# Designs tried in a protein design chat: VHH binders against o13800. Part 17

Target 1, 230 residues: o13800
Amino acid sequence: MNQVTQFSGNSANLMLYWILKSYYSRFDRIMWIDTLGTFNPAALPLPCLEKTMLVRSFDAQGLKDAVDELESNLKSSEDQAYALCIDSFSNPIGLLMAQGNISFAHAFMMTLGRKCRILTRKFRLAVYLSTSLVYIKQLHLSKPALGNSWPFCLDHSYILEDQQHNKCLVHCNQSRKDLLGCSQLFLLLKGSFTHEYLTIDFYNGTPVSVSSKLHVSPSLYHSSTLNSPS
Below, E stands for the ipSAE of ESMFold2; O stands for the ipSAE of OpenDDE; V2 stands for 0.75 times the mean of E and O plus 0.25 times the DockQ between their complexes.

## First folded at step 6 (VHH; framework vhh_sonelokimab_d1)

Design y3 (at its last look DockQ between E and O 0.56; V2 from the best seeds 0.50)
Fold by ESMFold2, look of step 6:
Structure y3 (fold): chain B 230 residues (1-230), chain A 123 residues (1-123)
Amino acid sequence: as target 1 above (230 residues)
Amino acid sequence: DVQLVESGGGLVQPGGSLRLSCAASGRTFSSYAVGWFRQAPGKEREFIGAITSSGGSEYYALSEWGRFTISRDNSKNTLYLQMNSLRPEDTAVYYCAARYGSRAIFYEDYDYWGQGTLVTVSS
C-alpha cells in the first residue's frame, strides 16, 4: 500500500491477478489499465470486478490520460483506498521509443513514473505494474526493461523466473524496504498463481513474519487453501 | 452545441443481446469524449463506459463482468453500446453523453445528454 511495485517477466500479469485476488477486499476502487488487450475478467472474482474500472489504453498518451483520470478520482474521494494495475507499462513506452524520439519517450516515462509515486504518497493508493524482461547476451542475464533511470520511480521490483513443474519464483531485485533478495514461490494451477506459504506481504511491501508463514492469507474470497501444493 | 439521440432500446429476453446507437449532430463529434450511462427507476445514474475524444482509451465499469462494449465511429458521428447476456437488473433508461475535453467518469463532467432510450429485460 502507498507504494509503486513492479513485476517483470512473461507471467507478470498473473502476479497482478494474484495481487487483486488476494487483496481486493482492502481496496474500495480498482483501476486496471490494459495496454496489451489481454485482460481476462475470468481471472478475478466477481466482487473484485464490481469495483474495477477497466481502461484499455492503445498508446502512451492513453496511458497518461488514464493516470490523470485516476488522480481526479483520488482527489474527489480522499477517504477511499485505490489500487492501480498497469499491464503492461513497458509496451506503450517501447512503442513511443520506436517512433524515434528517445529523449521525449524517456521524459514521458519518467514524468509518468514520478506522478505515480507522488500519488501513492499523497493518497491511499497502491500501484502494481508489469514490464518485460530483456536479455542482455553480452552479460548473460535478463533484467527489467526501460533502462537504468526507471528504477528510481519504484519502491519494489521483482523478477519472475519460470521453473520446472509449473512453478514460478518471484525474486525481489530492488526494495526501498527490507525485501532485497527475498523470494516468493508460486504454483501455476489452471492459469492462476497459488502458494503454499506466503513469504512476502505484497500489500505492505514487507517480509512475512515466521508465525504468519505457517498459515494461508486471511481472505474469504481467495481460492487458495492451507497446504496447497508448491 | 452537440445534440445526441439514442436508439436501439426495447424489450429483450434475459440472456439476450442489444446494440444501442447514439447519433451525434452539431459541433465536431471527434472533439468530444463520449460515454454511456444508465438509470434505473429510483436509482443513481450509473457510469457504463466512455471513449476519449482521440480514441486512445476506453473506460469500462466492470460491475457486470465486461458484458458491455463501447465503440465510436467518428466518420458517422455515432457511439455504440453492445450489451450481451442481459439480465433483468439491466432494465434502465440508457443515456449517451458527451464532454468537451478530457474530464472524468462522473456524470457531473458531461455537458451534453441525449433524452435516453429504455431497455427492458424480461420474459
Scores: ipSAE 0.512, ipTM 0.766, lowest interface PAE 1.5, mean pLDDT 84
Fold by OpenDDE, look of step 6:
Structure y3 (fold): chain B 230 residues (1-230), chain A 123 residues (1-123)
Amino acid sequence: as target 1 above (230 residues)
Amino acid sequence: DVQLVESGGGLVQPGGSLRLSCAASGRTFSSYAVGWFRQAPGKEREFIGAITSSGGSEYYALSEWGRFTISRDNSKNTLYLQMNSLRPEDTAVYYCAARYGSRAIFYEDYDYWGQGTLVTVSS
């Protein structure tokens, strides 16, 4: 790993930073899994960094090991609230696919995604995932760059519930208990914040739209100002 | 049983760089996750970084992420800590630790520890 990490942020990881900036006080520990080597500590306040564990995962096995380590930590500290950020979830999957291991990549994604979901139900854990987008020319739609199996490894309930409100996921009126006591597997998509009026909406294995909420615009990501946490 | 021996410590000026090494005994180094800790005078021991047995993942618990880099060479049974842009507050005894298994941990729950090497950052 390079000693100096150069930041080349995108919409997805900027949203992750925004989420942590807004909610880091609700967590006792934060794990950031960096699969691309683009983590930017300057994007987070010092109090947040002080409780953040950084993991560089170079491949699928590395990512799996990191999640296993998180599970171990959760078991050792059941009363502590955790946040998991994976930037990006798609990278190790893409690497496997590029190697020709398509079936294995799908199996890996399903297994790891399921594990994350289970952990959010068993422990005080919120999980935030970023991923790239794939444009489907025939349908003129974009979907997560996770293949056809992605709908089965994500819990979309939290995202879907927020669609009923003029708030994004990070601005929902949730207590710490509410945030951590339910399935909080949230997927951010690279490039999805180009249009403010588009929303992340995927249900029953079919992506409807992919973007940010109205009040979470790309300009917000570049702002040094923080919104008050809900 | 694994023995760990740290080396590379010494006096360095602020802004300088230093590379620490940890040599492990035996032939099973690749079966251990390994990590670095440090303890300053009058302070608690703190985690710096760790790396899984395969090298598939590196762990860091530093607000100064990017200054320190963990790496390992399983062919040499050696763990490294590259430290850049050193500061006086980095003055501490640096310890190498090993845990059997693939995964690394952010806490002091390691099976084996070295004796430590002193790093002093001073003008």
Scores: ipSAE 0.442, ipTM 0.771, lowest interface PAE 0.8, mean pLDDT 74
ESMFold2 (binder alone), look of step 6: mean pLDDT 80; pTM 0.826

Design y4 (at its last look DockQ between E and O 0.53; V2 from the best seeds 0.52)
Fold by ESMFold2, look of step 6:
Structure y4 (fold): chain B 230 residues (1-230), chain A 123 residues (1-123)
Amino acid sequence: as target 1 above (230 residues)
Amino acid sequence: DVQLVESGGGLVQPGGSLRLSCAASGFTFSSYAVGWFRQAPGKEREFIGAITSSGGSEYYALSEYGRFTISRDNSKNTLYLQMNSLRPEDTAVYYCAARYGSRAIFYEDYDYWGQGTLVTVSS
């Protein structure tokens, strides 16, 4: 814990639920920021919900206000362990960028991301984010949204590739080697993440299988000519 | 001269619905975060939910299986709580409260409080 971890893809919120279902006992308090209006309380056990504050925020300022509220709570309760889940971080930032002032939106995003990173260093706080994937035509692949500077705010980034029967392939996009991260939460076969992935069945609560083969890009995997993604 | 006045409480059967209202006067309503709290007999006062002064965020705790919805109407200086699918454990005195700024979770941070309205859920 004490890290900023990103999950990218259509099933990224299911990973957030899986983490909380599996590990809520390690946290005294949980804040869930729902920027999409899709939070499903039935996905979590009652003891987890009892320590969870739901925040519905549908614009970038609302997202910032919620993080400021958390900062105030952390300062008054420095002995408590917190989890912050944001589903999604990319949507309100992307909407702000799309409305014209990209430089302002980028500065807002980076300031907020650095704030989250600083808070995880100062307090007992774990931050879990969901973001969209975007297809980059020039590179023929999908990668996490929010551009090239955003990863500097993250300790770990994982890309999720949807599979059949409510299963998801999880592979590491970025991990800081000198920090303990969420890799142990996924029961990974070894410490190298560039070409490894883990299949998770979100409804069984455990990994279904681990493959050592090279992962298939989400853009190739979701192509009508190559694979059926569902 | 500040007043927060709750209304809409009463007796309701399990599974029923109530809408509580909180009329505010004597301060600039749009500059305040506003929230709902409740206190059952023998229990601590608990946070239900709140809306920031800008209306950009809604906060919900513990009773949040999608049964309770908070809203505000700044043109009428009124805060609302819609309660659906009511259960006997929802029986409590319900209070509205207002606080300057964006912090909304702890009752010790609220400046103004209503006197409360009783909600009883029983068959």
Scores: ipSAE 0.539, ipTM 0.784, lowest interface PAE 1.4, mean pLDDT 77
Fold by OpenDDE, look of step 6:
Structure y4 (fold): chain B 230 residues (1-230), chain A 123 residues (1-123)
Amino acid sequence: as target 1 above (230 residues)
Amino acid sequence: DVQLVESGGGLVQPGGSLRLSCAASGFTFSSYAVGWFRQAPGKEREFIGAITSSGGSEYYALSEYGRFTISRDNSKNTLYLQMNSLRPEDTAVYYCAARYGSRAIFYEDYDYWGQGTLVTVSS
């Protein structure tokens, strides 16, 4: 496969880049799993790229294999702090669903999500996942495109906020050791950004929102309020 | 007798392109993930890229992403490295490696290694 990829500049990618720009110094190694073929290395600083490995996974099996590879690396280098970015987690699942394998796709998501969780508990690992959004017309809300079971496989305890008023900054109320050792699975929602100063609100069991707010809100957001400028 | 034999190395000008090949024999090539490494004089060996046994996944060091492309032909038991836009800092001995299994690893714990081929980028 051709190594040259097209950067789409979607919102999820931008958020992941912003997270890595903020956190890359905290990690010894970074693995980026690209399921869409849209990774843009120019979006990251050179010091970050030097410790980042790109994995191109084109289907569910590829994604699984990549995570298994990460596990192997973690076992061989237990003293190193790792970050895993998956862009996107929903793409392989969506592909399975499109093939009519809905139950399998659901099981796959749960299994792989659980695997990631277990790895964050066993090793110095933080996991960042991006996903597409599904719009619920009846409620005028958006949720992760992972089905109704996604809250059971992911732990949401991460905040991305604009602390400097010139960029988004990763914020966590835990120390580095706590972050890397306590099942940190962070789900970013794919959307359309109309402004570069955004906060991503992660909430357990509740749909995540991307907004321009400078504070965390556990409330649900309507689709019309997502990614809106302040 | 397991063998990995690199070829295609040589002298190239900055901005030039080069395609390396690694011919495998003595083992079931299609059952192994295979990858490329390089080592410059006075520097540590570094990972370039790898590909799983089936070719379903590719791994890359981002420092060379976009310039280097890895591919394999299981019918020919051969691994390739296409290098474009070469720079003087790309001067190194390039090594082919193989590891049993479907996974491609970006560390040096491979089962088999080639002897390497020298690539020199100079005006």
Scores: ipSAE 0.507, ipTM 0.796, lowest interface PAE 0.6, mean pLDDT 74
ESMFold2 (binder alone), look of step 6: mean pLDDT 81; pTM 0.831

Design y5 (at its last look DockQ between E and O 0.81; V2 from the best seeds 0.64)
Fold by ESMFold2, look of step 6:
Structure y5 (fold): chain B 230 residues (1-230), chain A 123 residues (1-123)
Amino acid sequence: as target 1 above (230 residues)
Amino acid sequence: DVQLVESGGGLVQPGGSLRLSCAASGRTFSSYAVGWFRQAPGKEREFIGAITSSGSTEYYALSEYGRFTISRDNSKNTLYLQMNSLRPEDTAVYYCAARYGSRAIFYEDYDYWGQGTLVTVSS
């Protein structure tokens, strides 16, 4: 809550669905901005859909207009909790950059990102957005799109690594709090993410504390094994 | 001023489809964001969806599970609502509405309204 959180990777939309499926009861209203045309309402429970506004837009101006619409709603309903999901943020920005005026696209992106961050501080708003990964062949490394300045707009950033046997590791590569290096393992089951136990509280933006004392003796000599990031 | 006239309402069986039209006259249609609303007997007016003045961005309330699609044709000054897989609960008077500018938000920000067209879904 009150944070801007990024998920980067091909399965980032599954993470956004999991977020809403897990936390929709904590929000009074939800806006989902679909810039790819891939939104699947069957992925969400009926009560979640009943409080969700879908925005379909494929360019940067439409993305900005939707955030402006959200801002007006936030101002008129200050005590309501909102979630904003953007799938994807990188696609319309990338198209704007491809027009050849990268300085304009960068300024547009940073202005919009700063607005999202300001709104999460002024109002009860959580922002979850997806971006693509870019592969750097010389480094054998994938990193989030949108360049070096974009992370200043984020509270948390996660990279999704698809693994064999229908697994996806969600690894925090940036946090304004204490999540750096934390990971959550998801299993892909029937097109949805699921988990055996939670290691990250994606609503509060905190690690889940070791619950070694939840199911064992209060003795200081007993502990349970945490889910590892590998 | 802009005047809005809905058409295409009527009686349809459950599971059927219906396409509503909203013809605009007066000022240039392309200057307005436009939307669809409905009101069932005894209930509050409910937002269905809207589309920006340029047609580049569409807004939907997802309580309808993707059964409804909004579109506009600025050359014909017409807004459309395609309704599929209709249910008896969709029985309502359907209104189109317009607001000046590019924003598309809830019914309290719309300045111009049609008189409505009745859609009845029953066996």
Scores: ipSAE 0.587, ipTM 0.815, lowest interface PAE 1.2, mean pLDDT 84
Fold by OpenDDE, look of step 6:
Order: sequence, then structure tokens, then C-alpha cells
Structure y5 (fold): chain B 230 residues (1-230), chain A 123 residues (1-123)
Amino acid sequence: as target 1 above (230 residues)
Amino acid sequence: DVQLVESGGGLVQPGGSLRLSCAASGRTFSSYAVGWFRQAPGKEREFIGAITSSGSTEYYALSEYGRFTISRDNSKNTLYLQMNSLRPEDTAVYYCAARYGSRAIFYEDYDYWGQGTLVTVSS
């Protein structure tokens, strides 16, 4: 039996908050799609909030509409740099699956994921996705709550695994153009970390472990406040 | 063709609340995404919030998130803006806007605009 792991402390959105606190100066506009109704504006500095639009979408159609809106904005303002945060990408998919619409949920995920990737290639856009975890009892493993086809749906990087975008290198190696030019599509996982040295390891579509890298302290997932990098 | 008429503006003390309404003409209100904007004297017009035609998706400028809430009643052809904890800096003319289609947008390329209603926050 598989169990979707959700915690009272929203670890994934804490990472999203950290990303925005770290990178918001590189973006002209930020779109935050809240699918859970748990967005906390107090976690972000005022200059970041001033350029952030919140979208509240609680189903798949709402999420699709929000991304379509982003596309329209990108087309109308091609010179502006955008960030898209989706918290969470898994929630609308999970809702569809819970309704018995498994095939549709997969198709939706693939289509929307691909669209996000295409947009990052066409426009000055960075995309950051959060997802819940599913614990597989038989295997004692956790994976993103996106179904078995998730490894094939998104051309994604994981923020905790991506060495080019780790906490230590954020200020040293990337200009605004460099960041956007990399077609940033990051997936963050919601979960609880019991050990400081746990990492998120996904290889060839197979989850190995869910943990934090040394450069990203697991304590961030349990913190009520996030500090901007120096 | 849709006509929009804002109402509910006026003078309010800091910390007070106000509810604005936007009445739309016609029978096709449910086919339009609608939104609120405001413009203070000497400042640029700024987006506040918007809601899709079905009401299933809401958009907000985060600077006012938590204080302002947008809602719509398609049976009454009316858009609402609930404003709480008002501040002097919220003083502005508030505009409602409509765009044909399900999607709400963040910018000023709406199809129809109201004449606006003045909100003054002062002690």
C-alpha cells in the first residue's frame, strides 16, 4: 500500500520560499500558484512580494489556466524575467487520481509538465515545482507523488541535487541571463528529514533516497523562518 | 458589450473595512474574467486581484494579500472586493475590469473598464 506523505510543516514550500528569497532580485515577475491554500506571504521579503502574483487554484483546470495565463504574460512581455512556483504540482494530480481518473491525471501531468518545460526554453522563465511524497511500504522507499510515469513526464532538475544551483554557488556562478538560459525546471519534494545528511536521489526514474544534500540543511524544513543567503 | 459600475467607495478610518461592488450589465457576466485595479494620485495603476469566469481561480497581488479578498456572484452579475485593515496608502480610485473568456490576467489589457470609485483612508 502506498501512502501520500504530507506533513504539518510544509517542507517543500519552505524550499520554494528560500529559492525566492535567494533569487527574487533576478526576476521581474514572480507567479506563485497555490494549490493547497497554504501560502505564507510572511515568509518572503516585501521587495519580493511586490513583484509576486499569487494564484489560487484548487484543481487541475485551475492549474492549467494559471499556466496558460503565465504563457500569455510571457508573450506580452518577452523581455521580462519570470519565475513560476507551483505549490504543489502533485495536489491537482492526486485529486484526479483519487477520483479514479488515473489515465487523465497522467495525461494532464505530462501535458502540463511539457508545457512548462517548453516555456522555459522559449522565454526568460524559471519554473520551480513542489510535490508530495508517496511512501511505498513494500520497498521502504519514497517517491514523488506523481504516479509511476513521473520520471518521463518532466524534464526537471532537483534543487537539492543540482550542483550548479546549490546554496553555495547561487551568488558566484550565475547571472540573471545564465539562470534563465538554463531552462530552470526544479522539482522539490515535501517530506520530513530525520537525518541531517539525507539527500534526494533520483536516478533513471527510480527513487533511491529522500534526503538533503550537505549544502542544504534539513533544518530548513522545520524552520519557521528562512534567511536569505549572504 | 459589457458596462461596469463600481460602488461602495467612501471615507474610512485607518484600520477600517470596506466592501466594494462592481455591477455588470447584460446576461453574459459568467463568460468574463473580472478584476480589480486601483490608482492613487500621481501613481501608476496597479493590479489588486482577479477571478476567472467560473470563480474557480483567483489571482492576487501579494502586497495586499490577506487584507483584500475578491469574490463574484454570477447570479447577481456582481464582483466584490472586501478590504480589511485599511491604511492611508490604500487611498485611491478603485476600478473593476472585465475580459471575455475564462482567464483572468494581471495587466491592464482588459476589454471593459468601470469609471472607478474613490476610497479615502484618513483619520
Scores: ipSAE 0.594, ipTM 0.829, lowest interface PAE 0.5, mean pLDDT 74
ESMFold2 (binder alone), look of step 6: mean pLDDT 80; pTM 0.825

Design y6 (at its last look DockQ between E and O 0.60; V2 from the best seeds 0.00; counts 0 for: unsure alone 64.0 < 65)
Fold by OpenDDE, look of step 6:
Structure y6 (fold): chain B 230 residues (1-230), chain A 123 residues (1-123)
Amino acid sequence: as target 1 above (230 residues)
Amino acid sequence: DVQLVESGGGLVQPGGSLRLSCAASGRTFSSYAVGWFRQAPGKEREFIGAITSSGGSEYYALSEYGRFTISRDNSKNTLYLQMNSLRPEDTAVYYCAAKPYSRAVMYEDYDYWGQGTLVTVSS
């Protein structure tokens, strides 16, 4: 596979690190799927690392296999709370697309996204996804680097439902049960994290960003300045 | 039925490196996920890492991440564990294990186990 077409690291993983640093005590097990080989264990405290398994997935099949493995783990330990971090969800998709396998890439993304959602509903599982951004010159905005089919991969209704609970999750005002029962799937965007506090939000089925601002106008996320990759 | 035989263990100084091998019998090696475990005296067996049958994914306990690397060669029916920057606390018997991919790799319910190879890290 051509790795030169993929971003080797972005600031989205910093948001994932922040989430785990903030909430790792609420999980019994953590799975980190690294698709870039850029995982930095020094970014996490030792107690978090002790309950974290790192999976290096080198392609789409690897990513699928890793998620299947997670399902196996969940079935084996149904009473345990799990967190899944995928850094990044876009990389294996981008690889497929770069190879000209556009239709397959879209199908893969939709299938895997749905599987993650189903698992969050069936098990005590929180899923956090990172993605790269692509700048659209004509619109002067950035979007997730998941192709034009992205809005169809994660159910809009599901994303919007999560929007109602994600702020409570981020601000650590929920119990462990609430954390795993409400907002289960988050998509974090590249280049959005430079602040002390974190807010994960969605707008109209589109991942908004992670911001330190407590009250962010959705209109801000439709500008190139706020959604620019770093 | 798969038989696993570990090799490469021995005495090494702190900061040294060692490469373990696990040779599998039969022609079905490529259909199994394979992994490494270790057990120190008086301690519980602990997971080190595993690799899927295709090699598409590698799993690691983060306590050894960066120091230990797992790889496999299906053409040779062999699993490897490269260990760098070894420490006295890495002293243990190291075991190779194999299971169908559909089973969780972190747990010790592997179908096949080697006899283990001793690694001693001491000055």
Scores: ipSAE 0.546, ipTM 0.813, lowest interface PAE 0.6, mean pLDDT 74
Fold by ESMFold2, look of step 6:
Structure y6 (fold): chain B 230 residues (1-230), chain A 123 residues (1-123)
Amino acid sequence: as target 1 above (230 residues)
Amino acid sequence: DVQLVESGGGLVQPGGSLRLSCAASGRTFSSYAVGWFRQAPGKEREFIGAITSSGGSEYYALSEYGRFTISRDNSKNTLYLQMNSLRPEDTAVYYCAAKPYSRAVMYEDYDYWGQGTLVTVSS
C-alpha cells in the first residue's frame, strides 16, 4: 500500500491479477490501464470488477491522461483507498521511443513515474505495474526494460522467472524496504497463480514473519494484516 | 454547443447484441470527451464508459464483464456503443453525453445530453 511496485516478465500480468484477486477487498476503487488490449475480466471476481474502471490506452498520452484522471478522482475522494494496475507500462513508452524521440520519451516516462510515486505518498494509493524484460547480450541476462533511471521511481521491483512444472519464481531485485533478494514461489494452475505459503506480503511490501501463526494463514487478506495490532 | 442524438435502441432477446449510435451535430465531438450512461426505471443514472476527445483512451465500468465496447468514427461525428451478451438487467434508457476535454471523465457531470434511446432485453 502507498507504494509503487513493478513486476517484469512474460507472466507479469498474472501477478497483477493475483494482486487484485487477493486484495480487492482492501480497495474502494480500482483502475486497470490496459495498454496491450489483453485484459481478461474472467480473471477477476465479480465484486472486484464492480469497483474497477478499465482504461484502454492506445499510446503514451493516453497513459498519462488516465493517471491524471486517477489524480482527479483521488482529490475528490481522499478517504477512499485506490489501486492502480498498469499492464503494461513499458509498451506505450517503448512505442514512443521507437518514434525516434528517445530523449522526449525518457523525460515523459520519468515525469509519469515521479507523478505515480508522489500520488502514492499523498493519497491512499497502491500502484502495480507490469513491464517487459530486455536481454542484455554482454551479461547473457534479462533485466527489466526502461533503462537505468526508471528504477528510481519504484519502491519494489520483481523479476518473474518461469520454471519447470508450472512454477514461477517472483524474485525481488529492488526494494526500498528489506525485500531485496526475497522470493515468492507461485504455481500456475488453470491459468492463475496460486501459492502454498506466502513469503512476501505484496500489499505492505514486507517479508512475511518466519514461524508465526500469521505466516501459516490460508488467506492473503489475512496475511496482509500481519503487522496489525491484535 | 453540441447536439447529441442517440439511435439503435429497441427490443432484443437475452444473449443478443445491439449497437447504439450517438450522432453529434453543430460541432465535431473531437472537441469533447463523450460517454454513455444508462438509467433503469427507478434507479440512478449509471456510467457505462467514455472515450477521450482525441480517442486516445477508452474508459469502462466493468460490472458488465467487458460486454460493452465504445468506439468513435471521426469522419461521421458519431460515437458507438456495442453491447453483446445482453441480459434483462441491461434494460434501460441509454444516454450519450459530452463534456469539455479538459475535465475528468468520471468526476463531473456532463454538459450536453441526448434524449436517450430505450433498450429492452426480454423474451
Scores: ipSAE 0.591, ipTM 0.802, lowest interface PAE 1.2, mean pLDDT 83
ESMFold2 (binder alone), look of step 6: mean pLDDT 77; pTM 0.800

## First folded at step 7 (VHH; framework vhh_sonelokimab_d1)

Design z1 (at its last look DockQ between E and O 0.53; V2 from the best seeds 0.52)
Fold by ESMFold2, look of step 7:
Structure z1 (fold): chain B 230 residues (1-230), chain A 123 residues (1-123)
Amino acid sequence: as target 1 above (230 residues)
Amino acid sequence: DVQLVESGGGLVQPGGSLRLSCAASGRTFSSYAVGWFRQAPGKEREFIGAITSSGSTEYYALSEYGRFTISRDNSKNTLYLQMNSLRPEDTAVYYCAARYGSRAIFWEDYDYWGQGTLVTVSS
């Protein structure tokens, strides 16, 4: 609850569906912001859909307007638990940058990210968002999009690495808890993730156990500190 | 001070489609966010979806009815609801509503309402 969590990679939207399939009973209301027009309601169970507001936001201003609408609903419903899913956050920001002033687009992005973080502290709100990865040729490495300042708006960042045999490794890239380096393995089945083993409760952002069921190599990292990306 | 009139309702077979229209009277239709609601007999009014004044953002309440699409044409002062794969459970009076401003805040607080159009889905 009450955290901003990012998933980055080609399968990031499938992680958002998995989170809702796994945790919808913990939320009274759900807002899904679809910025790509790719939302598939068949991917979610009917009880989840019944509490979900779908928003199709076609540009960065529409994304901001949807978050402002959520804020207004939160103020009228302070006793209720909400989830906000944004698929994708990086696309409308990238389109805004393409329109002109990069400094304005960056300020817009940071203002919106700060608002999401503040809302998760003020209300019973969990925010899950997807972003693309960018490949850095000089380092032969992919990292989450949106540059060095963006991670200051996040509590957790996970990178998705597609694996052989319809598996996906979900690696904790950044955490404001002691989750850095934690990994989980998911199996892709019928276009949706199923969990093979779980070591992190994505609803609460807490370790389940480092010694119980993790089969994937990265060691669990325990620290209360978060490394700055800049 | 916007008047709204729904049309396009009627009797349809299960699995059929209907397109509802909502004609708005007013110079300032493009200043209003607009939405669709329905009310089945004995039930409370249910939000279906809304669209911002510019048409840039669409909102949908999702249940088993992800078969509906909202749109608007500001040049014709008209709001539309496309309904596909209709079921008997979709039988209701359908209402359009308008709220001043670009955003669809607090769905039940819409200022202007149409009289409704009946949709009956029956074999």
Scores: ipSAE 0.611, ipTM 0.830, lowest interface PAE 1.1, mean pLDDT 80
Fold by OpenDDE, look of step 7:
Structure z1 (fold): chain B 230 residues (1-230), chain A 123 residues (1-123)
Amino acid sequence: as target 1 above (230 residues)
Amino acid sequence: DVQLVESGGGLVQPGGSLRLSCAASGRTFSSYAVGWFRQAPGKEREFIGAITSSGSTEYYALSEYGRFTISRDNSKNTLYLQMNSLRPEDTAVYYCAARYGSRAIFWEDYDYWGQGTLVTVSS
């Protein structure tokens, strides 16, 4: 039914770093949830780091706890603008799936997605989710981890997607090559922060005009289109 | 009430490593989020890191990230702080703190505090 795909490796999440480098001044607080152990402070300017809380989450429960902590902070400082980066969202969920807990994984994914949605509506919060890419050698195709779970577990309406291109796009100024092994999803929910400049087409690896209406295209998970970084 | 007792502090040379331990009393250690703080002479207490009751989540001050690692062993009622690549600036009294609940907070409003252990980094 749903493709259970977990990444075999990870790359630096340059997209998230780019976002924070570009927009950290718009946030009073930043929470970076690192599920991979690959966070690189050197990739961010000091003023950004000074307002960043690093969270290591090792599993789904950890991820949940971290988000709950964020919620508590948001409630205590409602006037503060927050950014939440989860690098990666897919890792803890993929672990659950790998353990055979697929139903629970889906439920968890849905619940967490919903919670993020609610938080972005109630508070000044931007949420950025990264997902690892899985390279299928036989097909020369890279797909986001978790495969077909995304369309089923997250509301398409608040997932980053360019409606004009009908493709999954990442708001980033980096090349496709630079994003090897990593994709990023943005929860563009009511109340979320907006971005400017460039968006990367996942398929073509080329910059496109930025849209304020971004979603993750379900076709990303079903298409046979080659999506291998050069 | 929970009593916390830090140990492992001492004199270490720059570049050295040290592992601090915090032993918690009672039988409910696993129900507490725990964290490490430090206070240098003439400076304010600062957060280092915290870990949730389950150990599934760790929080870190980025200033020390990569050098310091927090961990816990619930079977031993013990919190650890592994400190690597120590610097003179790391000289401080290190405190263990605990808060009832599954979630760790990175604020200073912990419920229980240890007496601290002195770490001196000097050549």
Scores: ipSAE 0.412, ipTM 0.746, lowest interface PAE 0.8, mean pLDDT 75
ESMFold2 (binder alone), look of step 7: mean pLDDT 80; pTM 0.827

